# Miniprotein binders against Peptidase M20 domain-containing protein C757.05c, part 6

Target 1, 375 residues: Peptidase M20 domain-containing protein C757.05c, of Schizosaccharomyces pombe (o74916)
Amino acid sequence: GPLNFGYLSWGQHSILEQDSVQLISHQSLLPAGDNLISLHKSLVEIESLGGNEVNVSDFLKSYLESKGLTVELQRVSSNPTVRDNVYAYLGSQRNTKVVLTSHIDTVNPFLPYYIEGDKIHGRGSCDAKSSVAAQIFAMLELMSEGKVQEGDLSLLFVVGEEIDGIGMKTVANKLNADWEVAIFGEPTENKLGVGHKGNFRFDVYAHGKACHSGYPQEGFSAIEFLLRQCVKLMDTDLPKSKLLGPSTINIGTIEGGAAANILAAEAKAEVFIRVAEDIETIRDIAEDLFDTEHSEIKVIQYSPPQYLDYDIPGMDTVVLAYATDIPYLSDRKMKIYLFGPGSIREAHGPNEYVTFSQLFEGLNGYKRMVMYNLR

## First folded at step 2 (miniprotein)

Design c01 (from tC with K26L K29F E33R E54A R57L E61W E64R K68Y)
Fold by ESMFold2-Fast, scan of step 2:
Structure c01 (fold): chain B 375 residues (1-375), chain A 89 residues (1-89)
Amino acid sequence: as target 1 above (375 residues)
Amino acid sequence: DKVTIKVEYNGETFEYTFETPEEAILRIFELLREIAKRGAKEVTIEVTSEDPEALELLAKWIIRALEYLGYKSVEIRVEGNKVTITAKK
């Protein structure tokens, strides 16, 4: 029968707090030690906003060493704070056939850990500490089951994915470890990513000459110029992909001017294009529109679209509209997968969450992907 | 508010007391997953709480966890401050 609590109701949007627990059995069935959910909680409760990841890196080193793994901290930067990537493997064999990798930094602002119904909320609970926790327990369970040995599997957790990719760039250039297969964790709703669009982010600075708005012939409006060029960009038919769909344009910010009655001397826009294909042609279009006698372009991010491996039997696939750290390893001859619990649609917002079932499905998915690639 | 969860499977009985329903939820999913992994065809879970809201939250969560783990037949009995959930594959 259905649950019958006619006098009781919970709001699915209520914030719930956690307290201590008392176990009164011999604890023979209930895992008394660390588990997937408690690890995820520990990770989410440690603030690791981009640029401030030191505490989560230190936690992961201690945690993974306590589980019998060899752990290296790779220094990415020391100022203003220490920033370390975490690389873990069995024994002394640094090169492994498969690496499970995710980022440990989160976007601003920090949001506290709490449970609401079937959802686990908190900054990074979905993007990407869900993947981190699931990947760690995939390795721990495979170790416990005797299914992986030295040289088979490693874990790589990187800083700075949400800002500039500095963590994975440092891996690509300086870690000196090789893999045949990389499995990237990101919120894909536990589906294999077929590919994701590239990123072309740039700032435009437009320059005019201030004058009385009643006599516009005496000056030049930076705002009018910038708006007209942005409209031309938005009306441009950008290259599209049969697999990834259309390229998309977002004018994320626009600012300038001093007053309604003064032609603007300066204006600025931040432009973000999600690139489906042919990033070079898109850059040429942007330079034609914005690298002029009245404006200059500053490129902030320039990453081509990525096509991924999705050849694992019985797993669903998805096309992704966001970019990852994958481009920094794309020049290596390896299989690259993208897979993880949660939805990117819930990431970066004020109500970020992952569900309990998504975490366990993610764990099972990573175990399946690892075993398939070790076959 | 204190909640007590008693789990019976394959002739064994285990009892746990938690200070909050939120903490119980964190531990119960993993417990039920372990029971399912051991091939248990039937599980009986008894939830006791003086807080009706905590009782409802835990009962709902346990039912969802059992459904996710493949227990398709779920019987519920309510008796005062106690809910008994019997699940079968």
Scores: ipSAE 0.011, ipTM 0.462, lowest interface PAE 9.1, mean pLDDT 83

Design c02 (from tC with K26R K29W E33L A36L E54L E61F E64M K68R)
Fold by ESMFold2-Fast, scan of step 2:
Structure c02 (fold): chain B 375 residues (1-375), chain A 89 residues (1-89)
Amino acid sequence: as target 1 above (375 residues)
Amino acid sequence: DKVTIKVEYNGETFEYTFETPEEAIRRIWELLLEILKRGAKEVTIEVTSEDPELLERLAKFIIMALERLGYKSVEIRVEGNKVTITAKK
């Protein structure tokens, strides 16, 4: 049948030497390796599991320098392995109006590059080496077209997004470069991210005094106290957003007590709030309810909602349910966009892929976003 | 960066001119799917562009797209600012 494994597939792992790419080279065309699809293949074939990104950082430095860009490797860590962010720009002007940025680390396990039908498979083929390749070619094409000059556009590729954000944290604290606009690459199916809810996760520890349940006046129930406070939280109207919707409350676990005939001396709940807006007011509410003479809170995660720019005419929008490196730059007064090829639903799994059309549409989208912000 | 695509299959010839590479790439994929749906056993595609890097990128995209649809590239000719690809199923 059509599209079976017996047919030659351009970009197949280690089988490329037997395909029509050699015929093009024989016909005196430019080398086969320097286009969007070939760059994406090169990136995916280089293993860059979180903590082991050195080879992809070194590849990007050499590749981007070969295209006439000035490239800096920013050291994030040296032990147990060297980890470098890659920052590239035209000439000597380190500050640019627009930066295109994506992460270069991938989740475990490594998956080999291969093509099946319209899909390009491999670890990081979607998340986020699709964005990396498309962003690089956006810059290269805009350079070739004479549409960008020194000070207009830079590229920033970071390590460690999938683990702890260490790459972007190092950028935020130590790179000493300024931008007016940042365009983050992540799989958004080539739609502009509107934003995502914040995370407020905390544990509540309630303290009572055990006694015989038939004489409850002799003690204090930690369970009854905690349950009543949790109900008050759930009955509280939390701040909401027109774009992101309502803040949501989840009491993920609740535990305590020893027996049905004994007032509980101790109780614990784990609370997770997805924050639509005004995280400070939500924290004040939680502290009023749970930081009392009978209980204390332990904050586990405190991340405000992220509202993104989506003011580019004619581009579709999407509300996102996943976390990014955006929070590490959110204290800066800049426009922030989130956009990239592929679906996050296909990321992290055993069959991760991006399509050929999504890569080319992503390239087009990044060019459009850059030009809009340089007007 | 004007691009001209000439497509020949089943004895008919179609010619398109695009102002952007992105429009050309999107339209080429749609055209190749239509050619496959119409049962064409042989197709010839001619790409013309004054930008040699763009010309190479489009030619490689076309060859890849044809191969993914089950065609084998039989002949590739390069003549200045033009690449002609003939593929058979």
Scores: ipSAE 0.000, ipTM 0.254, lowest interface PAE 12.5, mean pLDDT 82

Design c03 (from tC with E22R K26F K29L E33Y E54A R57W E61L K68R)
Fold by ESMFold2-Fast, scan of step 2:
Structure c03 (fold): chain B 375 residues (1-375), chain A 89 residues (1-89)
Amino acid sequence: as target 1 above (375 residues)
Amino acid sequence: DKVTIKVEYNGETFEYTFETPREAIFRILELLYEIAKRGAKEVTIEVTSEDPEALEWLAKLIIEALERLGYKSVEIRVEGNKVTITAKK
């Protein structure tokens, strides 16, 4: 007869068995935004480039309130535009055992929503509106199934992750809510992140004394000094981690001097270290090498490495090479997970996408993680 | 090239006509999600198009989506410019 196919079942099977609803009319479908795919589309179609998140925050407040959630907009800034974090929960209990959290800002440029095969394209379709949509439907389905109640689960969506972390910094300092477990959404290909390296970025300014290069005893070369100190840094064994691997050093730029026949009076280097472990020891090494009689150091970024929880049975793990908002909550006594649909390799580029399959697997993953932590 | 999609679930039938295969894809993915969310154990989808390349592409995408949604058995029938896909859990 006609061609028959057999395929393996997916984790979505268990959810489908519990959500039986009869279709009442051949013309009746749920309104836009009432399913995972249409919510994701609505979110992606709303431009929310860093600094311009007001429309997506307002959309989320209205959408989540329409689903019976209590929603708070936490003001992050008012000038030049209003910027609000979105915090949602059941009833009046602001503190919940578990929070699902993702960022709602995207990187420039905006890219339009479109579908090609199993791929859903658009700016933020992967990073991180895939996580936002999947987390919202995890909560909505768990509510519908009677598996979560007041005090169990909340949603937190933050602005400014892609630039300076201002949204989550505002949460850490001013949102009066406590959780036992935070589940961060980022593109991890639906694998549990085990951790990510920290960032230590600094500028070095070296000072010398110009003179004729044929009589170097009359001066001091800022360039020669800076080069020698940079080589010492590159030859230094930095702390390493069994989970995250080695710390890496990049001298991103080096500049200085006036002419080949003149000792350089000034030189500058930009240094970026990806920190696997012990950022304080690495800072001490940098200060010893660069905070001297001939140079000073200006710290630009100082973020420790993050080690995460990955103890959910049956879920794969991954080591991550990108930064998140996790450092802003790392000092709290909480379990912290990182998990989400899509690949970071497709994020920030001109062809950003998430697949239909990854969205459903992400939804199932968030439901599993929430239920495991509420067991 | 116009695409017509007919979906049958629990004795109810839904029929849509789209001006392009791209337009059809968004709607079919949305429909499959809604049907799966409602606990459908069996669904039948008929895709009609004069463009055989579009027909093959849509059929492959529908089959992939059905498998991701937990349907273990997928049967395909091809009759000229129409493909019928019947999926069961």
Scores: ipSAE 0.012, ipTM 0.485, lowest interface PAE 8.1, mean pLDDT 83

Design c04 (from tC with K26M K29Y E33F K37R E54V R57I E61Y E64R)
Fold by ESMFold2-Fast, scan of step 2:
Parts: sequence; structure tokens; C-alpha cells
Structure c04 (fold): chain B 375 residues (1-375), chain A 89 residues (1-89)
Amino acid sequence: as target 1 above (375 residues)
Amino acid sequence: DKVTIKVEYNGETFEYTFETPEEAIMRIYELLFEIARRGAKEVTIEVTSEDPEVLEILAKYIIRALEKLGYKSVEIRVEGNKVTITAKK
């Protein structure tokens, strides 16, 4: 593991500052100011909490235009603040064979940028500005190497992934651009995502009739009914996937009743199922158990499992346990990959980071994935 | 204390002088990743510092970075105030 030196003035220095660097060769090893690490730093230092992404969208438009790309801002909303997706490509050809895409919003709270050893800390440093920076430099390096032309590759950066997916929903409905391959950036530890489980969340409300517990024939217990139905659900073998594993059931809360000597008139449970396969059959099971004369079901979330492409030779794979913007494009006939630097386990927490090695490995991974799909 | 890092790869030599150990540590990864991206199969890194604790810390960071970049063979030589690290893929 990296050595921990504590805070040796890390936050007051810039790894991009050239105070005392001498190059003996005519070719510079450490480029001045404009590199993968400097772009990542710029992105992380711009606060872009969900709903307030305008400054990072504006930065990306200016930055990408300065590199010779054509850039469009797609308006997602104007009130209370302007929110824009960023779409960039070479020349005038809006449709490209491959699109590299990531979200630019972050979760609350904002965390400042700082470096400790080999770790780069800050909100969004991992999720997902690591992917944004690596994808941009993949395109810039492939352009510099003469390996991509107009119509080959585009960049798409979206708002609102962490809240409601509004950015990608707006892309799906209104961008009017077509791709054969989409490469989504999220923290996958630089491994190809095989897929992720779907989410089926619902509330159950059970209704009974209160009466003296010594004369139960005069009433009906909502609690007893709900418990028996929940046990039946937990004892049910749900569909499982060879790739994604078993579907899992969690009864997150259960409540009801008034007193030990009174049959319960009301009871409620909150249920969350991580769906590996066949969400329709799982919904039918839930409705059979909970949509009855004594109970009703309220669906909160219903999203099927996603299966991804992972056919790139020599790249490791991983099964993911978190949701992405992929479902909003899943009805399109295209190859979809999920890949990016960093670990989701460090995202959303107070110690969010990505390492220098993960950023450079991510850059190389995106270049490899693009070239493979343009072969 | 002043730190000097000298890098040799593909017949080229580069010398970097940092005024603080903190600056050297922060920039080591960027330096090594740039070298690896240029396809260097063998690299030699010489670190000079008057502070033996700084020298040890920098050597350890360089070795970890080289291993992470796929260099399978890492040889270390210590001579006074200098450490020489030779890495091969």
C-alpha cells in the first residue's frame, strides 16, 4: 500500500507547478499545466453538486473547444439554475461510432481537493470526474496520434445522475444523436462491468379489524397477515442469474399495532429486492402475496437488471452492485460498456479518492476500448 | 531539503530538482506514469537527498509506483546520499 505521511502541506502545493524542474532532453517529460492530472484537479475543484452543475458544464465547453472540438450544450433545465449536458465531437458529424460518457454532478457534501501520497481526494475525484478526465484525454491523445477522425468518437457528459437521471433522460429523448457503442464511466476499479442487479422497491399496507385478543374471531390482525406474507416472500426462491448471482430480499422496516391485547388494525412494511433476473415474475410474486383484500402494494422503484458488453480481450471483469444511467439508453440497439477508475466503495463517503495509477490506467483502458470498437 | 531525481530511459536522461521533499513526493507518480506511457521497457531512477529519511520515503514511493505500472523487476542500490532504482518490464 502507499505510505501515509499525514498532511505534509499537500493542500498548499500543486503537482502542476514548475518551480525547479530541469530537462536535459529537448522533449519535456512533465508537460506544463495541461495534462490528465491538471484537468482532473480543475474538474474536482469546481463544485458541481446535483442541481448546480452550470460552472462545470461551462468549463468543459470552453476547455474542449480550446482543444479543437465542436461542443454543444444541451439545455436540461433553466430554473432555478441553468443545467446543461455537454456533447463534443470532431468537425460537423454529430453521429459517431463510439461515445464516451460520464456524469458531471456529485453528491453532497462538497469535499476539497488535496493529495496524500498516491491518493487524490475530493468530492467527485472518484465518482465520476476521474472517468470524465480520463475519457477526455483518451480522445485528445487519439486525436494527437491520428487514430480517430470525424464520425469515430464523441464525448457526452450529463447532469443529474446522482439524483433522478434527468440529464441522460434528456439525452435519450431530445439529443438526436446515434452511436453504435457507448462506454459509460463509473468507478469499476478499471474492470469491465458485466452487469448490475435491478431494483424493485415497494411498500405494503395491511388492513385488519381491531378487537379484544381473547376473542380473535371478532377481528382480523393486520400484523399476523403481514408477517405470514413476508415469511412466504422470504421463503420464495427468486430467479437468479449465472452472471449476477441471486436476487436478494430485504424487509427494511415493519411496523403496526397498538397494544399486546388488541388485534392490529394496520401494519406496514418496506421491501427492497435486488433483482438478478426476470423482474416481471418477481413483481407477479409480490402482487400475489401483497395485493389482496387485506393489503395493498405501492411500487416505489421498478428497474430491470442490466447486462453489459465485456468482450474486450485481456480486460478483467466485475459484477456491480450500484445503479447507473445505462437504463435510459438500454432500449437502443448498441453495445454498452461500463468501465472507470476508482472504487465505488470510496464514493459518496467523507474520504472519497482516486489514485494516480487508477487515473492513468483508466486513460489507457478507454483508449484500448475505443480502438477495439473502431477496428 | 533539496531533492534531485535523475531519470534515464531509451538512451535519454532527464534531471529534476525539487526544493522540498513534499513537492518531490507529490510529483513522483506523474513523472513515472509519463515515462510508462512513453513505452519505456527499462528505466533507471537516481534519487539524491542529504536526508536519509527522505531518501527512504522517496525510494519506497518510486518502487510502489513502478510495480503498479507493470515493472516486474526492480533493483535497488544505495550509495551514501543516493539511491539508484532500475526497473524492467
Scores: ipSAE 0.000, ipTM 0.430, lowest interface PAE 10.6, mean pLDDT 83

Design c05 (from tC with K26W K29A E30R E33L E54A R57F E61A E64L K68R)
Fold by ESMFold2-Fast, scan of step 2:
Structure c05 (fold): chain B 375 residues (1-375), chain A 89 residues (1-89)
Amino acid sequence: as target 1 above (375 residues)
Amino acid sequence: DKVTIKVEYNGETFEYTFETPEEAIWRIARLLLEIAKRGAKEVTIEVTSEDPEALEFLAKAIILALERLGYKSVEIRVEGNKVTITAKK
């Protein structure tokens, strides 16, 4: 037959790249069989909103056992739903030199799995099922290559990171397994975290006395009181860190009252502070403002800032502005790394995604980190 | 339709045959990442398929992967059921 050929110069690369992205987004491009992308897809398609992790835990147990790993489900709670951490290792040796760990719960709302260009969308596709899938395939590839044996490496996947850390708290207190190195998976754009801010979350309940708004002297507005105290908090200079930057304050929700013409008898705010330094002073400030004759404070989370290991040659570093489950293991004498695919800036929003390239780079990063620590 | 991909770098040649374009993308993306990490300055990739849609899709996916790995010069040659991609850092 007749032969036809053409050449495209580098100057046409941007046009060709746009066409390639468009072509990819209009076709189902998932690899057939058992691989990193198919595992990631399976994980993302299983809804595991905080409190509803039972199906993803069960999936992981079956999947990892099918790969020849010993798997334990650690019961965290049974009511209203079963919640299990997943711990996997080779053979019978529960203590390993290195553990790869990530959380399997996601934030609301659930978002469906779909591919658009080089981006894989879905709730948890980035935070943190990207890390889960990459860590699993790091283990599987190292096993296949004969580079890890019993006692070298384990996998730990925990529930409840996004709310209160209950999964990792249960690990810290009851799993009875020890490691020399923990590698935490979170979206760090495949860079080693040097440290992250702590987490101080609390609820404020304010109490007033309802009355007709035309006669405010007959009552006390819980809303007015709470708003004024929240403004004072937001105007307060909080401790800051040279490495981690400033502490940040978010009044995440505020609610109260019954009608525009009635002074509010009750009001509530949810407050979230990302702590750069000196969590004790920040708590004292909050208690001075909100633990009063007209209000009480309920502490939901109280975790100090963390400084991490980043001594792996050839890997870039990053400062993180979010808290992790790391504080629950901080009393142990071990090296702690934080590394994973994707960007936290894309997590929790309506367009959460991770890219194909980030997943493969993450997998290779975890393999390198494990081998460095087993040297 | 089967897809055959040949990769040449540093004087060595690797040949793979896949049952689907999707399988080919996954395995070749992994290989290209490894080649780039070994510091290869030039890579030549030959894609052969009887399915012109699969051929175009794979060529474009490979070009995107090479660009993201830092290859600044990419040339493609199309002849019949075969696409040859040459990339240089």
Scores: ipSAE 0.000, ipTM 0.232, lowest interface PAE 16.9, mean pLDDT 82

Design c06 (from tC with K29L E33W A36F K37R E61L E64R K68F)
Fold by ESMFold2-Fast, scan of step 2:
Structure c06 (fold): chain B 375 residues (1-375), chain A 89 residues (1-89)
Amino acid sequence: as target 1 above (375 residues)
Amino acid sequence: DKVTIKVEYNGETFEYTFETPEEAIKRILELLWEIFRRGAKEVTIEVTSEDPEELERLAKLIIRALEFLGYKSVEIRVEGNKVTITAKK
């Protein structure tokens, strides 16, 4: 029979030597049953809705330590529940040239793990536990192949991305680790993100004077005022980018008034603008429309658009219409990539999934990106 | 560049021809998933391409995917423009 060669790294050797007839045997060094699909399943089956990430953080600590990595749990909060970021590296060198990073929290509601055809369903199966599993196995394979050593590569998994970014904010302020390159995992259909739009979210509070609707001259309608200003916003041409496309406006909620026969004394709208370019001009437009004698603006989120590195040879690119944790590290002098399996269009919905092929392609992509940045 | 992929498991054989390597990659990965789902203990995949660089790229991708599906032993035979990969759990 074929010879057992022990360990053979396919990434270090050509399969196609000048001699056209070759027989090569290879054996996996990974424990029986411990593979990309099994890890992904374990991660998805552990509920980690925003605020309840403790079990997935604890799982990752134990799992990564079992693979010979040094693991730190960074406390983000203790009340009402413990929330920890996970930081893993080889040996004692905390600073690495490259970090692979993703979030481990998911949106509501929890959805169970199941397989249908080539699709793996479950909450977080795509966003972002697909990236987490692929990044972990990229590191494990590169370790097995002898291609990374202490100081080359680390893993960072954060809580709270889907709500307020508290995990990555805590990393930015308190982890005290430095990198030259960060590779963020999010569903990009295994294409390099060239950039993503910024977030400008604000609440508008409009104030009127209640009176009988048959005598509107005795009062002022907060609803009428707010509606007219919202229409003016929707009719305004906002700055656009050749790379990122147009800025988009969404009036997510609108509420107010007491009854059909009473002019509204109060009204409120929640507005969310995806910013392609020039967030300061967009804020000026919003303040001109909504910071008036009859209304005030309350800024909830204010994050400029992000431009990313996409200089990896042979990899496809994509423009993204969603925000990430990248802004919290954007003040650092580092290269930043965004790449991961699955489609954001399937995330957050009732039928969230990633395919088997997307997981394997993601693993290969992360290995390629890491090696490009280490050589 | 024309790519031909032949897959054999559980006594059945499937053969596909693609005009581009990108089409071949997607179909290979879908087939590897089906092999995993059906619990095949042994699988043989034959890849034929006139482009040596693409042949090596496809073979390496298949080998890594098979390893992650739990196949502990992978045997490779290279014959001109053809790579035969036999994997066992």
Scores: ipSAE 0.000, ipTM 0.393, lowest interface PAE 10.9, mean pLDDT 83

Design c07 (from tA with E53R R57L R60W E61R E64F K68R)
Fold by ESMFold2-Fast, scan of step 2:
Structure c07 (fold): chain B 375 residues (1-375), chain A 89 residues (1-89)
Amino acid sequence: as target 1 above (375 residues)
Amino acid sequence: DKVTIKVEYNGETFEYTFETPEEAIERIKELLEEIAERGAKEVTIEVTSEDPRELRLLAWRIIFALYRLGYKSVEIRVEGNKVTITAKK
């Protein structure tokens, strides 16, 4: 039968009005006192500010081993403190079809765990220990149900996402494990992330020849040249995405010249393009317009758009405005999903929380995503 | 505010009053486990609280407990300060 957990919110009483929900029964691997909420509580109560994740890594190793998983600690750094990624799988097969992955570091300051109404508060309660707990229980329940075997599913928890991505960079370069599908946990309000635009920032320097403005044939205006090229760029149809929308251009600054009566010898513009797709074609357009006998281009930032998989039937989608560890694995030919409980709007602030319903819906979402990719 | 929970199964009715929602959910989880172990195929739980938020949270916790005990169908009815949950295997 169909599963429908909905959301409990202040404006919504529909899930408590006359309704019928069919739930799928299955056996749990865990006694009644060891559950999703108690695991989440344990994770949140362990302080793991960026750079000081050792205690949560050690907890996860012991916890996951107690549930019958093979667990590796991947050393990321040893000074000033030990920092380890956690990689867990069934049996001896390190390569799995699907990996569930989230970060275990949090931003400062630490905030204590407490429950108030429907909200579970604490630093990392939302970002991203909600995802960690839900992903672990997705694996444990699928194991209990006999739906995953050696080689099907693994768990990867990384340090340092909130600062410099060092944990996932170390995975990309040194873990030597392969997956066909990665499911990243971040607060997406239990919606599938579709992607985010790339960044192409460059400066243009234009060169002319100064002369009396009454005799323009004796010189060449750097300003007139630069303005005309900028207009051509603005009139160019840039690649667009059905999911992310149009690529956008902003000429953030334009400057040059010495006086109104003198043709400008020099001019400069700063250009920032938010790239929806095909950054290489956009660069070619920019080089054609601005890398000329009268101008040169200096690239400041060149980051392609990130497109994610969102092909799970019946799941809502969202366009994301924040950065993740996904770029460190984006050069691998694999499916990449982004999904997790809670809202990024509640992260990093003094009142960070996730709700009980969001945690359970996240658990069910990860189970659904894993089973779909193992079909 | 006090929380009252009434449980009906196999024609019997049990009523409990608690000072906090946390006391209520822990005791009801124990009772639901006992009911499930006895092979009860249907159970009706009535939750009363003057706090609408407390009422919703208790209802959700009870629904998830029932799910974990193998109940496949859950009907929910809200009437003022009272929620009635009927679960069947």
Scores: ipSAE 0.000, ipTM 0.150, lowest interface PAE 16.6, mean pLDDT 81

Design c08 (from tA with E53K R56E R57W R60L E61R E64Y Y67R K68R)
Fold by ESMFold2-Fast, scan of step 2:
Structure c08 (fold): chain B 375 residues (1-375), chain A 89 residues (1-89)
Amino acid sequence: as target 1 above (375 residues)
Amino acid sequence: DKVTIKVEYNGETFEYTFETPEEAIERIKELLEEIAERGAKEVTIEVTSEDPKELEWLALRIIYALRRLGYKSVEIRVEGNKVTITAKK
């Protein structure tokens, strides 16, 4: 069918998604990334699937240096590919009062950039290159307006958020830069996150002794043991939070046994708990139930819930159901905000998008948050 | 820098000057809704700004507003510090 949208860049023709739409340019072309939308396009068009972020890190270093910022590449790993975090600031003062931070890696598969109506599609167009572009232009506009000086504001873009948090873990352990305020970019529909639940994921391996099911006294069923312990977990009242709500338990998989007439010698379950409060108590409960003479627990993920700052006048708030890189900086004495364009519900899917309106509102939101914290 | 927006429909011309692009888009969105309610089949909007970022930001938001109001045909012309948007139902 006919395309139904147009995109415009200053002094040059843009992508048009309408059969009867034509754009004529009579002036010199502007460089790529010279405005919010062009920068967002450049970022989305650079593939940066988790583990392969080198090209987007190199692009950001060159781009930010071209805008007068001092830029550091922090090496996270060198094999199989080079992976670098990007840290940028004014002048020589590495410590700033406020840092704007987002991740630059995306999930598989890569999806090409295209525009349809009000929607900008592409892998990472929402999660989180929308936040990256908006944060960069917040910095650039505040610089041009004379509202930020050396020591006020920095940018931090990290690798590996979608897999294991390796980028932010490397920041926490080795960057040696301090901030009073961190503003994390993630799709929050341009609302301030009040907090997000933690993640406690573990595998349980249960061990029994096979025997004829007609003589169960001769053995021990790993399946029966595991099922009974899982039921006890599901019937346990877990800590809850007034802000984040209840903790939730999901037994995602359960497997085991050989045949209907044989007691199961082995069984396994994968358990995922979304933690509203007190992850240590929840772990103690899990260990009491599953670290026994008949079973052991293997911890896969252990991230505490985060309570965030949302004290900015005139901004809406939201409770989030997903985890971020925030836990890796949670031991530091600083204010932490979470805010960004787009919806997490549209991220990771085959039709990932952010809207033009959300990008412009995100830019304005980051400027407001920075100025409020520099007051 | 100031932003100037000129709107032409049904032989009438309206010209506005704003201190900020945020002021401009708020007022122009209201005007475009009124124009659409009056049944205008074609509207031409000229956006002038010395700031290329302001110009592109405004032009994109105006195009978005026009599309939502049912103007399915949009022609865009760029001339220095001016963008002309012609929209038809």
Scores: ipSAE 0.000, ipTM 0.196, lowest interface PAE 16.0, mean pLDDT 82

